# Designs tried in a protein design chat: VH-VL binders against q10491r548to677. Part 32

Target 1, 130 residues: q10491r548to677
Amino acid sequence: KVFKLGILIQNEKVRKDRLLSNREVGVILTSSQLMFFKNVYWISGLLDQLEDFKRSHSFSPCYFSPHLTSLSADYIIPLSDLVAYGDGSRIENELYSFSVKQKNQRTHVFSVTNVDELNDWLVKINFVST
Below, E stands for the ipSAE of ESMFold2; O stands for the ipSAE of OpenDDE; V2 stands for 0.75 times the mean of E and O plus 0.25 times the DockQ between their complexes.

## First folded at step 17 (VH-VL; framework fv_narsoplimab)

Design x4 (at its last look DockQ between E and O 0.76; V2 from the best seeds 0.83)
Fold by OpenDDE, look of step 17:
Order: structure tokens, then C-alpha cells, then sequence
Structure x4 (fold): chain C 130 residues (1-130), chain A 123 residues (1-123), chain B 106 residues (1-106)
């Protein structure tokens, strides 16, 4: 099951704990993992399908084309013991940042353009990860 | 002492699937901030990173090859497995596995390498 | 797909200083790592985080990073230093290698 699709801005941690706003990435949150895609146009296509489906079937499962099992992610993070949290920081005074962390692992930082999207990611990631 | 050893077929036919196994010792695949990467090197050519898997099962793939690659691990066996589908003669290379460190104060890098295994793709 | 740029070859006489450069946007804000590969052998880490030497690497090896260019310097180059040298950096979720530099000790 897919819980959320979207586009995030990746904030890469570099030297001296500095964060770089590198690129937009497509993200799929499933029941078992976070999947990341460098090709955001691919994800945009899925988002369009999702919106079309919502307009016609708001409470039914959404089936994507192509099927999710055929997708090849660039990066995958399992959800086991994963926590997402907002750090209250803003990037360039226009982006809202949040962190994704698994026990004893690297912290991943992402940004979104609005606070509603931030809260939605936090709620859904933490919900699925429990 | 940290060691990594690649194993698998040395000859693969075109369109077939390559399965390589990296057996590690001297450290656990469950160790925090450690993982294993696969890197290949065509004869006389440069190193090319393929994929990695960390102790928490985080995975990453080379974008140009991600549709053909799958990486997994068996912690109890101290093994990391790479599968690569639809092999082509252009995939002929020495394939290395290397311990990959992921530290907070630095980007990931490879501190220990296996001896590598030459995989030839030919009819 | 991004690749770091290295000179394909460099020749030095014994005792001279060899400087191998590695250039790329990835190095502007990121650490460089260096690997030595002798013929028929596996790569060996010789420098990490721009300028740190792993245990067992001679002091004649040093590293620096300025702007978009990292440099591996070998002072008092010896015959045994003849090898291919590769720089490496991190880019988001991927590793990038240089094309390699063949160091010949004449």
C-alpha cells in the first residue's frame, strides 16, 4: 500500500554540518519503506494519476500505472525504528525542514515548501513506522 | 582483521543474471554506520560504483543500472549479495565488494576492499 | 553519472614530488577520498576526508582540498608509489570516482 507520494527537497549534510539544498527528489511512502527517485517527472506522473483517482474514487484504493512493483528506486530507507521530526529550521526562509532518522544511523534531512505538507509527511511517516 | 571476499561465476552468458556474493569477516553486517558496496572495473578502465547496503538495510543503486541491480544481505551468514540482470559483454569487469563507512562527520567511503572477481560476459 | 576529472597520467623521477589533482563540483563542499591501485591488485585507501592518512600510509602522502579541486601529494616519490590513483567523492546517495591517474616513476 502507498501512503503518500510527493516531491521533497533533499538537504545533504556536508562538511562542518552544513546543509546543501541539492535537488528535488520523488518520494513514495509504502507500508514497508521510503523509496526515493531522482527522476521527479516520473513521480509527477504518479501524482497526476492520484489526483485523477481522488476526483472519482476518494475512498477506494488507487492503482498506479505502471505498477509500483515495477518501479526501480534510486534509494531506499526501511521503516523499522524510523522516526520523522521537524527541527523548526527554515532553509532560505522559504522551505520547511524535517529529519528522518533510524536508530544509530545517519540523519536524513528534507525540505518542503509549506507547513501543511511538512505536517502531512511527519504524520504519515511516523504512522507507518509504528 | 577486516576481510571481504567476492564469490560467484566467472563466466556469464549474455542476457543471463549475475549473482555475486560478498563474504565478510572481522566485522558484523549489523554494526551501526557500516555497510558494503559493490564497485566494478572494466579491464583497463576506471572504478565504477554500483550499489551499497547499510546495516539498517538502506540501499542505493547507480541510477543508470538500478533497473538491473538488486542488493541484499544476510547478517547471520555475513554475506551481501548483488544480482545484475540482462548481462552484456560491456558488463565484463572485475567486481569488488568493499566495506562502506557512513559517519556523521564525513561522507561514506571505502576503507577495506576484497580482492575482486573477474566476471566475463561472453557467448 | 557525474565524474571527477583527473589527469590521465603523470610522470615523476624518484625523489620528486607528485601532485595529482581531482576536480569537480562535488568537491566544493564535500570531502575527497583517494585510492591507490597497483597492477593486478585491489584499490587501497590512501587518504580520507581530504587530508587524513589511514594507518599504514606513509607520511610522504598528503592531501588537500581547495575550491572544487582536491590534490593528492606524494613527496619524495618512490618506485613503489607507481600505481593508478583514483579520487572519490559523495553525491547525494551515490559515489563518484575520478577517471584515475597513472603515476609513473621514471
Amino acid sequence: as target 1 above (130 residues)
Amino acid sequence: QVTLKESGPVLVKPTETLTLTCTVSGFSLSNARMGVSWIRQPPGKALEWLAYIFSNDEKSYRTSLKSRLTISKDTSKNQVVLTMTNMDPVDTATYYCARTLDEDDSSPYFDYWGQGTLVTVSS
Amino acid sequence: QPVLTQPPSLSVSPGQTASITCSGEELGDRYAYWYQQKPGQSPVLVMYQDSKRPSGIPERFSGSNSGNTATLTISGTQAMDEADYYCQAWDSWTYVFGGGTKLTVL
Scores: ipSAE 0.876, ipTM 0.940, lowest interface PAE 0.4, mean pLDDT 93
Fold by ESMFold2, look of step 17:
Structure x4 (fold): chain C 130 residues (1-130), chain A 123 residues (1-123), chain B 106 residues (1-106)
Amino acid sequence: as target 1 above (130 residues)
Amino acid sequence: QVTLKESGPVLVKPTETLTLTCTVSGFSLSNARMGVSWIRQPPGKALEWLAYIFSNDEKSYRTSLKSRLTISKDTSKNQVVLTMTNMDPVDTATYYCARTLDEDDSSPYFDYWGQGTLVTVSS
Amino acid sequence: QPVLTQPPSLSVSPGQTASITCSGEELGDRYAYWYQQKPGQSPVLVMYQDSKRPSGIPERFSGSNSGNTATLTISGTQAMDEADYYCQAWDSWTYVFGGGTKLTVL
């Protein structure tokens, strides 16, 4: 059960406390976890064909065949008590950032180029994580 | 004192699934800043990181091997388990588990290592 | 795939300074970490975040990272410092290790 999929820019804390606008990653939000993929090509093609799902702002899960949740993720963040929030900061090139964090865990920062997409990620992650 | 210990030496046949258990002591798998990695070293060759897991079950996998790897933990038993499917003779190596320390949301690193266990995949 | 390049070997005389280099494009932005591995033993962390020394590591070990090159420096090198040395960096949730440098103390 997929609630949202898309491409995010990963922001990474690096030496000298800089926040590097690193690279694009694919992301799938399921009922229980965020799944991340370093290869984004297959997601880009899928997004073109499923544009209405991306724009719908629906909280109903979509079902894909073959099941997208069977894909091998590079990184997995479980949703249990996870909070997504925007801090109002702008990163270079008009990017809009948000963070995901579970209490004492590592904070992960991501960016998008569109404020509506930012808000949709925030709303959907927080909806599913409760 | 922090210790990590891999389950004993194992011989597996090609195509079989490898299961390794890392038993930890001197720290808690519930600590949000302390995870466990698996790293391997083929005889006479360099180190290769495979996967890690942190207290909330946050996981990372080496991209080239992600379809073959599963990492999990049982906090109450102080155990981290690595499963690697479809073993091949080139996977013969010493496998280490190591504590992965995340001090400040930057690069986590390996501050304590187990003694390692030899995994041999028969030809 | 990121690559960290180390010289395969380095020889020094006792008491001299050993400088082990690790080069890679990502080291301009990312921390270097160093591990010592003696024959038949597990790796031991000897330097983290470019230049920080873990407790119990002799102060003759130091580190730097500049110009896409990290350097582990051992001053007053002793016979017990003979080992393989691996540099390591992090890149987007994954790790890369250098190929290792065998340090010989003649």
Scores: ipSAE 0.824, ipTM 0.917, lowest interface PAE 0.5, mean pLDDT 88
ESMFold2 (binder alone), look of step 17: mean pLDDT 89; pTM 0.911

## First folded at step 18 (VH-VL; framework fv_narsoplimab)

Design y1 (at its last look DockQ between E and O 0.89; V2 from the best seeds 0.83)
Fold by OpenDDE, look of step 18:
Structure y1 (fold): chain C 130 residues (1-130), chain A 123 residues (1-123), chain B 106 residues (1-106)
Amino acid sequence: as target 1 above (130 residues)
Amino acid sequence: QVTLKESGPVLVKPTETLTLTCTVSGFSLSNARMGVSWIRQPPGKALEWLAYIFSNDEKSYRTSLKSRLTISKDTSKNQVVLTMTNMDPVDTATYYCARILDEDDYSPYFDYWGQGTLVTVSS
Amino acid sequence: QPVLTQPPSLSVSPGQTASITCSGEELGDRYAYWYQQKPGQSPVLVMYQDSKRPSGIPERFSGSNSGNTATLTISGTQAMDEADYYCQAWDTWTYVFGGGTKLTVL
């Protein structure tokens, strides 16, 4: 099951006290993992399909084309012991940042353009990971 | 003493699937800040990173090859496995597994390497 | 797509200083790592985080990073230092290697 699709800005930690606003990445949150895609066009296409589905007011499940199983993720993070949190900080005074971390593992920092999207990611990631 | 050892076929036919195994010792695949990466080197050519896996099953793939690559681990066996589908003569290379050390959360590097295994793709 | 650029070859006489450069936009903000590879052998880490030497690496090896260029310096170069040297950087979820530099000790 897919819980959320979206595009995030990767904020790469490159030194102890420095984050870089890097590239846009496509993200799929499933019941078992976070999947990341460097080619955001794949996710953009899926988002368009999702919007079309919502406009149709259909009660049937949303079926994506191509099938999600046919997509190869560039990067995968399992959900075990995963926590997403925000600290209220803004990247370049424009983006809202949040972190994704498993205990004793590397911290991943992402950014979004608005607070609603930030909260949605936080709620859904933490919901699925528990 | 940290050691990594690659094993698998040394000859693969075109279109077949390559399966390589990296057996590690001297450290546990359950260590939080350690991972294992696969890197290959065509004869007389440069090093090329392929994929990595960490203790939490976090995985990454080279974008140009991600559709052909699968990396997994068996912690109980101290093994990391790489599969690569649809092999081609251009994939002929020495394949290395290496330990990733990332103690500072922003400084990953390969501190120990296996001896490598030459895989030749030929009909 | 990210690329680290190294000179393909460098020659020095014994006792001279060898400087191997590695250039790329990634290195403006990220650490450089260096690996030594002798013929028929596996790569060996010789420098991490621009300028830190692993245990067992001689003090004649040093490293620096300025702008978009990292440099591996070998002072008092010895015959045993003849090898291929690769620089490496990390780009989000990806490792990038330079093309390698063949160091010949004349």
Scores: ipSAE 0.883, ipTM 0.943, lowest interface PAE 0.4, mean pLDDT 93
Fold by ESMFold2, look of step 18:
Structure y1 (fold): chain C 130 residues (1-130), chain A 123 residues (1-123), chain B 106 residues (1-106)
Amino acid sequence: as target 1 above (130 residues)
Amino acid sequence: QVTLKESGPVLVKPTETLTLTCTVSGFSLSNARMGVSWIRQPPGKALEWLAYIFSNDEKSYRTSLKSRLTISKDTSKNQVVLTMTNMDPVDTATYYCARILDEDDYSPYFDYWGQGTLVTVSS
Amino acid sequence: QPVLTQPPSLSVSPGQTASITCSGEELGDRYAYWYQQKPGQSPVLVMYQDSKRPSGIPERFSGSNSGNTATLTISGTQAMDEADYYCQAWDTWTYVFGGGTKLTVL
């Protein structure tokens, strides 16, 4: 089951002295994992399909093309004991950042341009990982 | 002493699925700051990173090969497994597993390597 | 796709300084790592985070990273240093290796 999909800005902690604002990544939140895609074109297409489905108010289920089981993620973070949190600071250019971390694991940092999207990601990740 | 040892078939036929096992000793696959990576090297050519897995099952795949690769681990057996589908003669290479050490969230590197195993895909 | 470019080969006489370069677009914002591989052997880490030496690596090995170029430097090069040297970067969940440099000590 998909709980949320979208595009995030990935920020890397690749040096001790700064975050690097990287490029957009596609993200799918499922019941068991976060799936990440470096090529955002496919996720943008899925977002377009979802928006069209919501506007149609169809009684039929939303079917994605391509089918979600055919997607190969570049990176996978499992949800067991994962915590998502806002760090209280804002990255430049009106970005809102949040982090995801499992105990003692590497911290992953992401940004969005909309505080409502930030809060929605936080709520949904923490809900599914509980 | 930290050791990694690759095992799997030395010869596979085109289109078959390759399964390689890395058996580790001297560290735990449950250690939060450690992972295992697979790297290959075709004869006379450069090293090519394939995939890695961390103790929490975070996984990464080389983008050009992600549809053919699956990495998993069994902590109780001290094993990490790589599966690569649809093998082709171009995939003939020595396959290594290596330990990843991630001391501080931004410095992961390969500190111990296995001896490698040559996998030949018949032509 | 990130690309790390190394010269394919380098020859030095014993006692000379060898400088092996590794160039890539985002390397200026990423740490470089270096591995030594002798014939028939597995790679061995010789430099990490641009300029840090692992335990057991001689002090004649040093490293730097400036601009888009990382450099592994071996001063007082010895015959035992003859090997292939690979640079590597970690880029957003992935590893990328350079093409390798064959160091010959004649």
Scores: ipSAE 0.739, ipTM 0.878, lowest interface PAE 0.8, mean pLDDT 85
ESMFold2 (binder alone), look of step 18: mean pLDDT 90; pTM 0.922

Design y2 (at its last look DockQ between E and O 0.79; V2 from the best seeds 0.80)
Fold by OpenDDE, look of step 18:
Structure y2 (fold): chain C 130 residues (1-130), chain A 123 residues (1-123), chain B 106 residues (1-106)
Amino acid sequence: as target 1 above (130 residues)
Amino acid sequence: QVTLKESGPVLVKPTETLTLTCTVSGFSLSNARMGVSWIRQPPGKALEWLAYIFSNDEKSYRTSLKSRLTISKDTSKNQVVLTMTNMDPVDTATYYCARELDEDDYSPYFDYWGQGTLVTVSS
Amino acid sequence: QPVLTQPPSLSVSPGQTASITCSGEELGDRYAYWYQQKPGQSPVLVMYQDSKRPSGIPERFSGSNSGNTATLTISGTQAMDEADYYCQAWDTWTYVFGGGTKLTVL
């Protein structure tokens, strides 16, 4: 089951804890993992399909084309002990950032353009991870 | 003592699937801040990273090859497995597995390497 | 697609200083790592985080990083230092290697 899909800005940690925030990535949250795609075009297409579905259908599952199983993720994070959190910080005064990490593991930082999207990611990631 | 050892076929036919196994010792595949990568080197050519699997089962693939690659691990067996489908003569290379360290959460690197195994793709 | 650029070859006489450069935009903000590979052998880590030497690496090996260029320096170069040297950097979820530099000790 897919809980959320969208585009995030990757904030890579570099020297002196500085973050680089110039890379967009496609993201799919499933019941078992976070999948990331460097080619955001695929996710953009799926988002369009999702919007079309919402406008035309109700009480039925959304079927994507191509099938999500046919997509190869560039990067995968399992959900076990995963926590997503935000600290209210803004990157470049334009982006809302949040972090994703597992216990004693690396911290992944992402950004979005609005606070509603931020909250939606936080709620859904933490919900699925529990 | 940390050691990594690659095993698998040394000869593969075109279009077949390559399965390589990396057996590790001296550390656990569940150790935090550690992972295992596969890196290959065509004869007389440069090193090329392929994929990694981290202690938490986090995975990453080379974008140009992600449709052909699958990486997994069995912690109880101290083994990491890489599968690569639709092999081609251009994939002929020495394949290495290497241990990753990311102690400072900045950038990981390879502190220990296996001996490597030469895989030849030929009909 | 990111690429680290190294000179393909470098020759030095015994006792001279060898400087191997590695250039790429990744190195502007990220650490460089260096590996030594002798013929028929596996790569060996010789420098991490720009300038840190792993245990067992001689002090004649040093590293620096300025701008978009990392440099591996071998002072008092010895015959045993003849090898291929690769630089490496991290780029979100991926590793990037240089093309390698063949160091010949004449």
Scores: ipSAE 0.874, ipTM 0.940, lowest interface PAE 0.4, mean pLDDT 93
Fold by ESMFold2, look of step 18:
Structure y2 (fold): chain C 130 residues (1-130), chain A 123 residues (1-123), chain B 106 residues (1-106)
Amino acid sequence: as target 1 above (130 residues)
Amino acid sequence: QVTLKESGPVLVKPTETLTLTCTVSGFSLSNARMGVSWIRQPPGKALEWLAYIFSNDEKSYRTSLKSRLTISKDTSKNQVVLTMTNMDPVDTATYYCARELDEDDYSPYFDYWGQGTLVTVSS
Amino acid sequence: QPVLTQPPSLSVSPGQTASITCSGEELGDRYAYWYQQKPGQSPVLVMYQDSKRPSGIPERFSGSNSGNTATLTISGTQAMDEADYYCQAWDTWTYVFGGGTKLTVL
């Protein structure tokens, strides 16, 4: 089951003396994991399908193409004992950042351009994590 | 003290699925900031990273091969397993597993390597 | 995908300084790592985070990273330093290796 999908800005800091780059990544939240994709263009098609479904107000289920089981992620973060957190403050370029972390593990930082989208990610990640 | 050892078949037919096991000792697969990667090297060619798995089951896959790769671990057996589907003669290589450290949370690197295992894909 | 470019080969005389370069578009913004591989053997880490030597690596090995180019420098090169050298960087969930440089000590 997919709980949310979208495009996040991945905030990368892999060098002690400077921040490196902010890259767009596709993200799918499932019941057990976050799936990440370097190629964001196919996920734009899934977002368009979701938008069309919401406008139609149909009782029919939304069908994705391609199917979720055909997706191969570039990176996977499991949800077990994962927490998502952020303060909702703006950063450079009016981005809103949040972090995901398991106890004593690396912290991953992401950004969105809209505070409502930030809060929706936080709520949904924390809802489905154990 | 820290060791990694690759095991699996040495000869694979085209289209078969390769399963490689990395058995580790001298550290725990549950240690935070530690992980295991698989890297291959075709004879006389450069190193090519394939996939990694961290202690918390975070996983990464080489983009060009991600549809063919699955990485997993069994902490109770001290094993990391790589599965690669639809093998082809171009996949003939020495396959290494290596321990990675994400020291100081800046950038992971490989501090210990296994001895490697040659996998030949025949026709 | 980032590409790390190394010269395929380099020859030096014993006692001379060998400088092995590794160039990549984003390398100036990321740490470089270096591995030595002798024939029939596994790679061995010889430099991390641009310029730090692991325990047991001789002081004649040094490293730098500036302007999209990382350099592994071996001063007073010895016959035992003859090997293939690979640079490596980490880029958004992935590892990228250079094509390798065969160092020959004549």
Scores: ipSAE 0.720, ipTM 0.869, lowest interface PAE 0.9, mean pLDDT 84
ESMFold2 (binder alone), look of step 18: mean pLDDT 90; pTM 0.920

Design y3 (at its last look DockQ between E and O 0.78; V2 from the best seeds 0.82)
Fold by ESMFold2, look of step 18:
Structure y3 (fold): chain C 130 residues (1-130), chain A 123 residues (1-123), chain B 106 residues (1-106)
Amino acid sequence: as target 1 above (130 residues)
Amino acid sequence: QVTLKESGPVLVKPTETLTLTCTVSGFSLSNARMGVSWIRQPPGKALEWLAYIFSNDEKSYRTSLKSRLTISKDTSKNQVVLTMTNMDPVDTATYYCARILDEDDYSPYFDYWGQGTLVTVSS
Amino acid sequence: QPVLTQPPSLSVSPGQTASITCSGEELGDRYAYWYQQKPGQSPVLVMYQDSKRPSGIPERFSGSNSGNTATLTISGTQAMDEADYYCQAWDSWTYVFGGGTKLTVL
């Protein structure tokens, strides 16, 4: 089951004397894991399909092309004991950042373009991870 | 002290699935700052990274091969397993497992390598 | 998707300095790592985070990384340094290796 899909800006830690890199990544939140995709364009197409479905006033179910279960992720973060939280987010070029972390594991930092999207990611990740 | 040892078949037929096991000692697979990676090297050619896994089952796959690869671990057995589907003669290579050390969230790196195992895919 | 380019081969005389380059888009913004591989053997880490030597690696090995080029330098090169050398970088959850440089000591 997919709980959310979208595009995040990855803030990768690269080296001690460098700012985090900023790269778009496709993300699917499932019941057990976050799935990440370096090819962001197919995620954008799925979001366009969902928006078109909402505007069409169709009573039919929304169908995605391609089917989500046929996707192979580039990177996978399991949800067990994972917490998503704001990490001192600021309005910089209208970006809002959050972190996901499991105990002593590597911290992953992401950004989104507006606060409503930030809050939706935080709520859904933390809901599914409990 | 730290050792990694690859095990699996020497010969694989085309289209078969390869299963390789990396048995580790001298460190725990439950260590949050250590992981295991698979890297291969075709005879006479360059190293090619395939996949890695960390203690929490966080995983990464080479984009061009992600649909053919599955990495998993069994911490109790000190084992990391790589499965690669639909083997082809171009996949003939020495397969290595290596320990990843992730210090302070900056670019983790390979500090210990196994001896490697040659997998030949028949033509 | 990032590509790390190394010269395929390099020859030096014993006692001379060998400089092995690794070039890639904005490589200086990332740490470079170097591995030595002798025939029939597994790779061995010889340089990490651009310029740090692991325990047991001689001081004649040094490294730098600036702009789009990282360099592994071996001063006073010895016959035992004859090997293949691979650079490696990290990019967005993934590892990328260079094509390797065969160092010959003649």
Scores: ipSAE 0.775, ipTM 0.897, lowest interface PAE 0.7, mean pLDDT 86
Fold by OpenDDE, look of step 18:
Structure y3 (fold): chain C 130 residues (1-130), chain A 123 residues (1-123), chain B 106 residues (1-106)
Amino acid sequence: as target 1 above (130 residues)
Amino acid sequence: QVTLKESGPVLVKPTETLTLTCTVSGFSLSNARMGVSWIRQPPGKALEWLAYIFSNDEKSYRTSLKSRLTISKDTSKNQVVLTMTNMDPVDTATYYCARILDEDDYSPYFDYWGQGTLVTVSS
Amino acid sequence: QPVLTQPPSLSVSPGQTASITCSGEELGDRYAYWYQQKPGQSPVLVMYQDSKRPSGIPERFSGSNSGNTATLTISGTQAMDEADYYCQAWDSWTYVFGGGTKLTVL
């Protein structure tokens, strides 16, 4: 099951006190993992399909084309012991940042353009990982 | 003493699937800040990173090969496995597994390497 | 797509200083790592985080990083230092290697 699709800005930690914020990545949150894609066009296409589905007011499940199983992720993070949290910080005074990490693992930092999207990611990631 | 050892077929036919196993010792695949990466080197060519896996099953793949690559681990056996489908003569290379050390969030590197195994793709 | 550029070869006489450069936009912000590979052998880490030497690496090996260029310097070069040298950077989810430099000790 897919819980959320979206595009995030990756904030890469390159040194102790330095983050880089210049990469968009596609993200799929499933019941078992976070899947990341360097090619954001795949996710953009899926988002368009999702919007079309919502406009149709259909009560049937949303079926994506191509099938999500046919997509190969560039990067995968399992959900076990995963926590997502925000610290209220802004990246370049434009983006809202949040962190994702597992116990004793690396911290991944991402950004979004608005607070609603931030909260949605936080709620859904933490819900699925619980 | 940290050691990594690659094993698998040394000859693969075109279109077949390559399965390589990296057996590690001297450290546990359950260590939070350690991972294992696969890197290959065609004869007389440069090193090329392929994939990695960490203790939490976090995985990454080279974008150009991700559709052909699968990496997994068996912690109880101290083994990391790489599969690569649809092999081609261009994939002929020495395949290395290496330990990733990531003691902080921004400085991962390969501190120990296996001896490598030459895989030749030929009909 | 990210590329680290190294000179394909470099020759030095014994006792001279060898400087191997590695250039790429990634190195403007990220650390450089260096690996030594002798013929028929596996790569060996010789420098991490631009300028830190692993245990067992001679002090004649040093590293620096300025702008988009990392440099591995070998002072008092010895015959045993003849090898291929690869620079490497980490890009969040991927690793990038340079093309390698063949160091010949004349």
Scores: ipSAE 0.884, ipTM 0.944, lowest interface PAE 0.4, mean pLDDT 94
ESMFold2 (binder alone), look of step 18: mean pLDDT 90; pTM 0.930

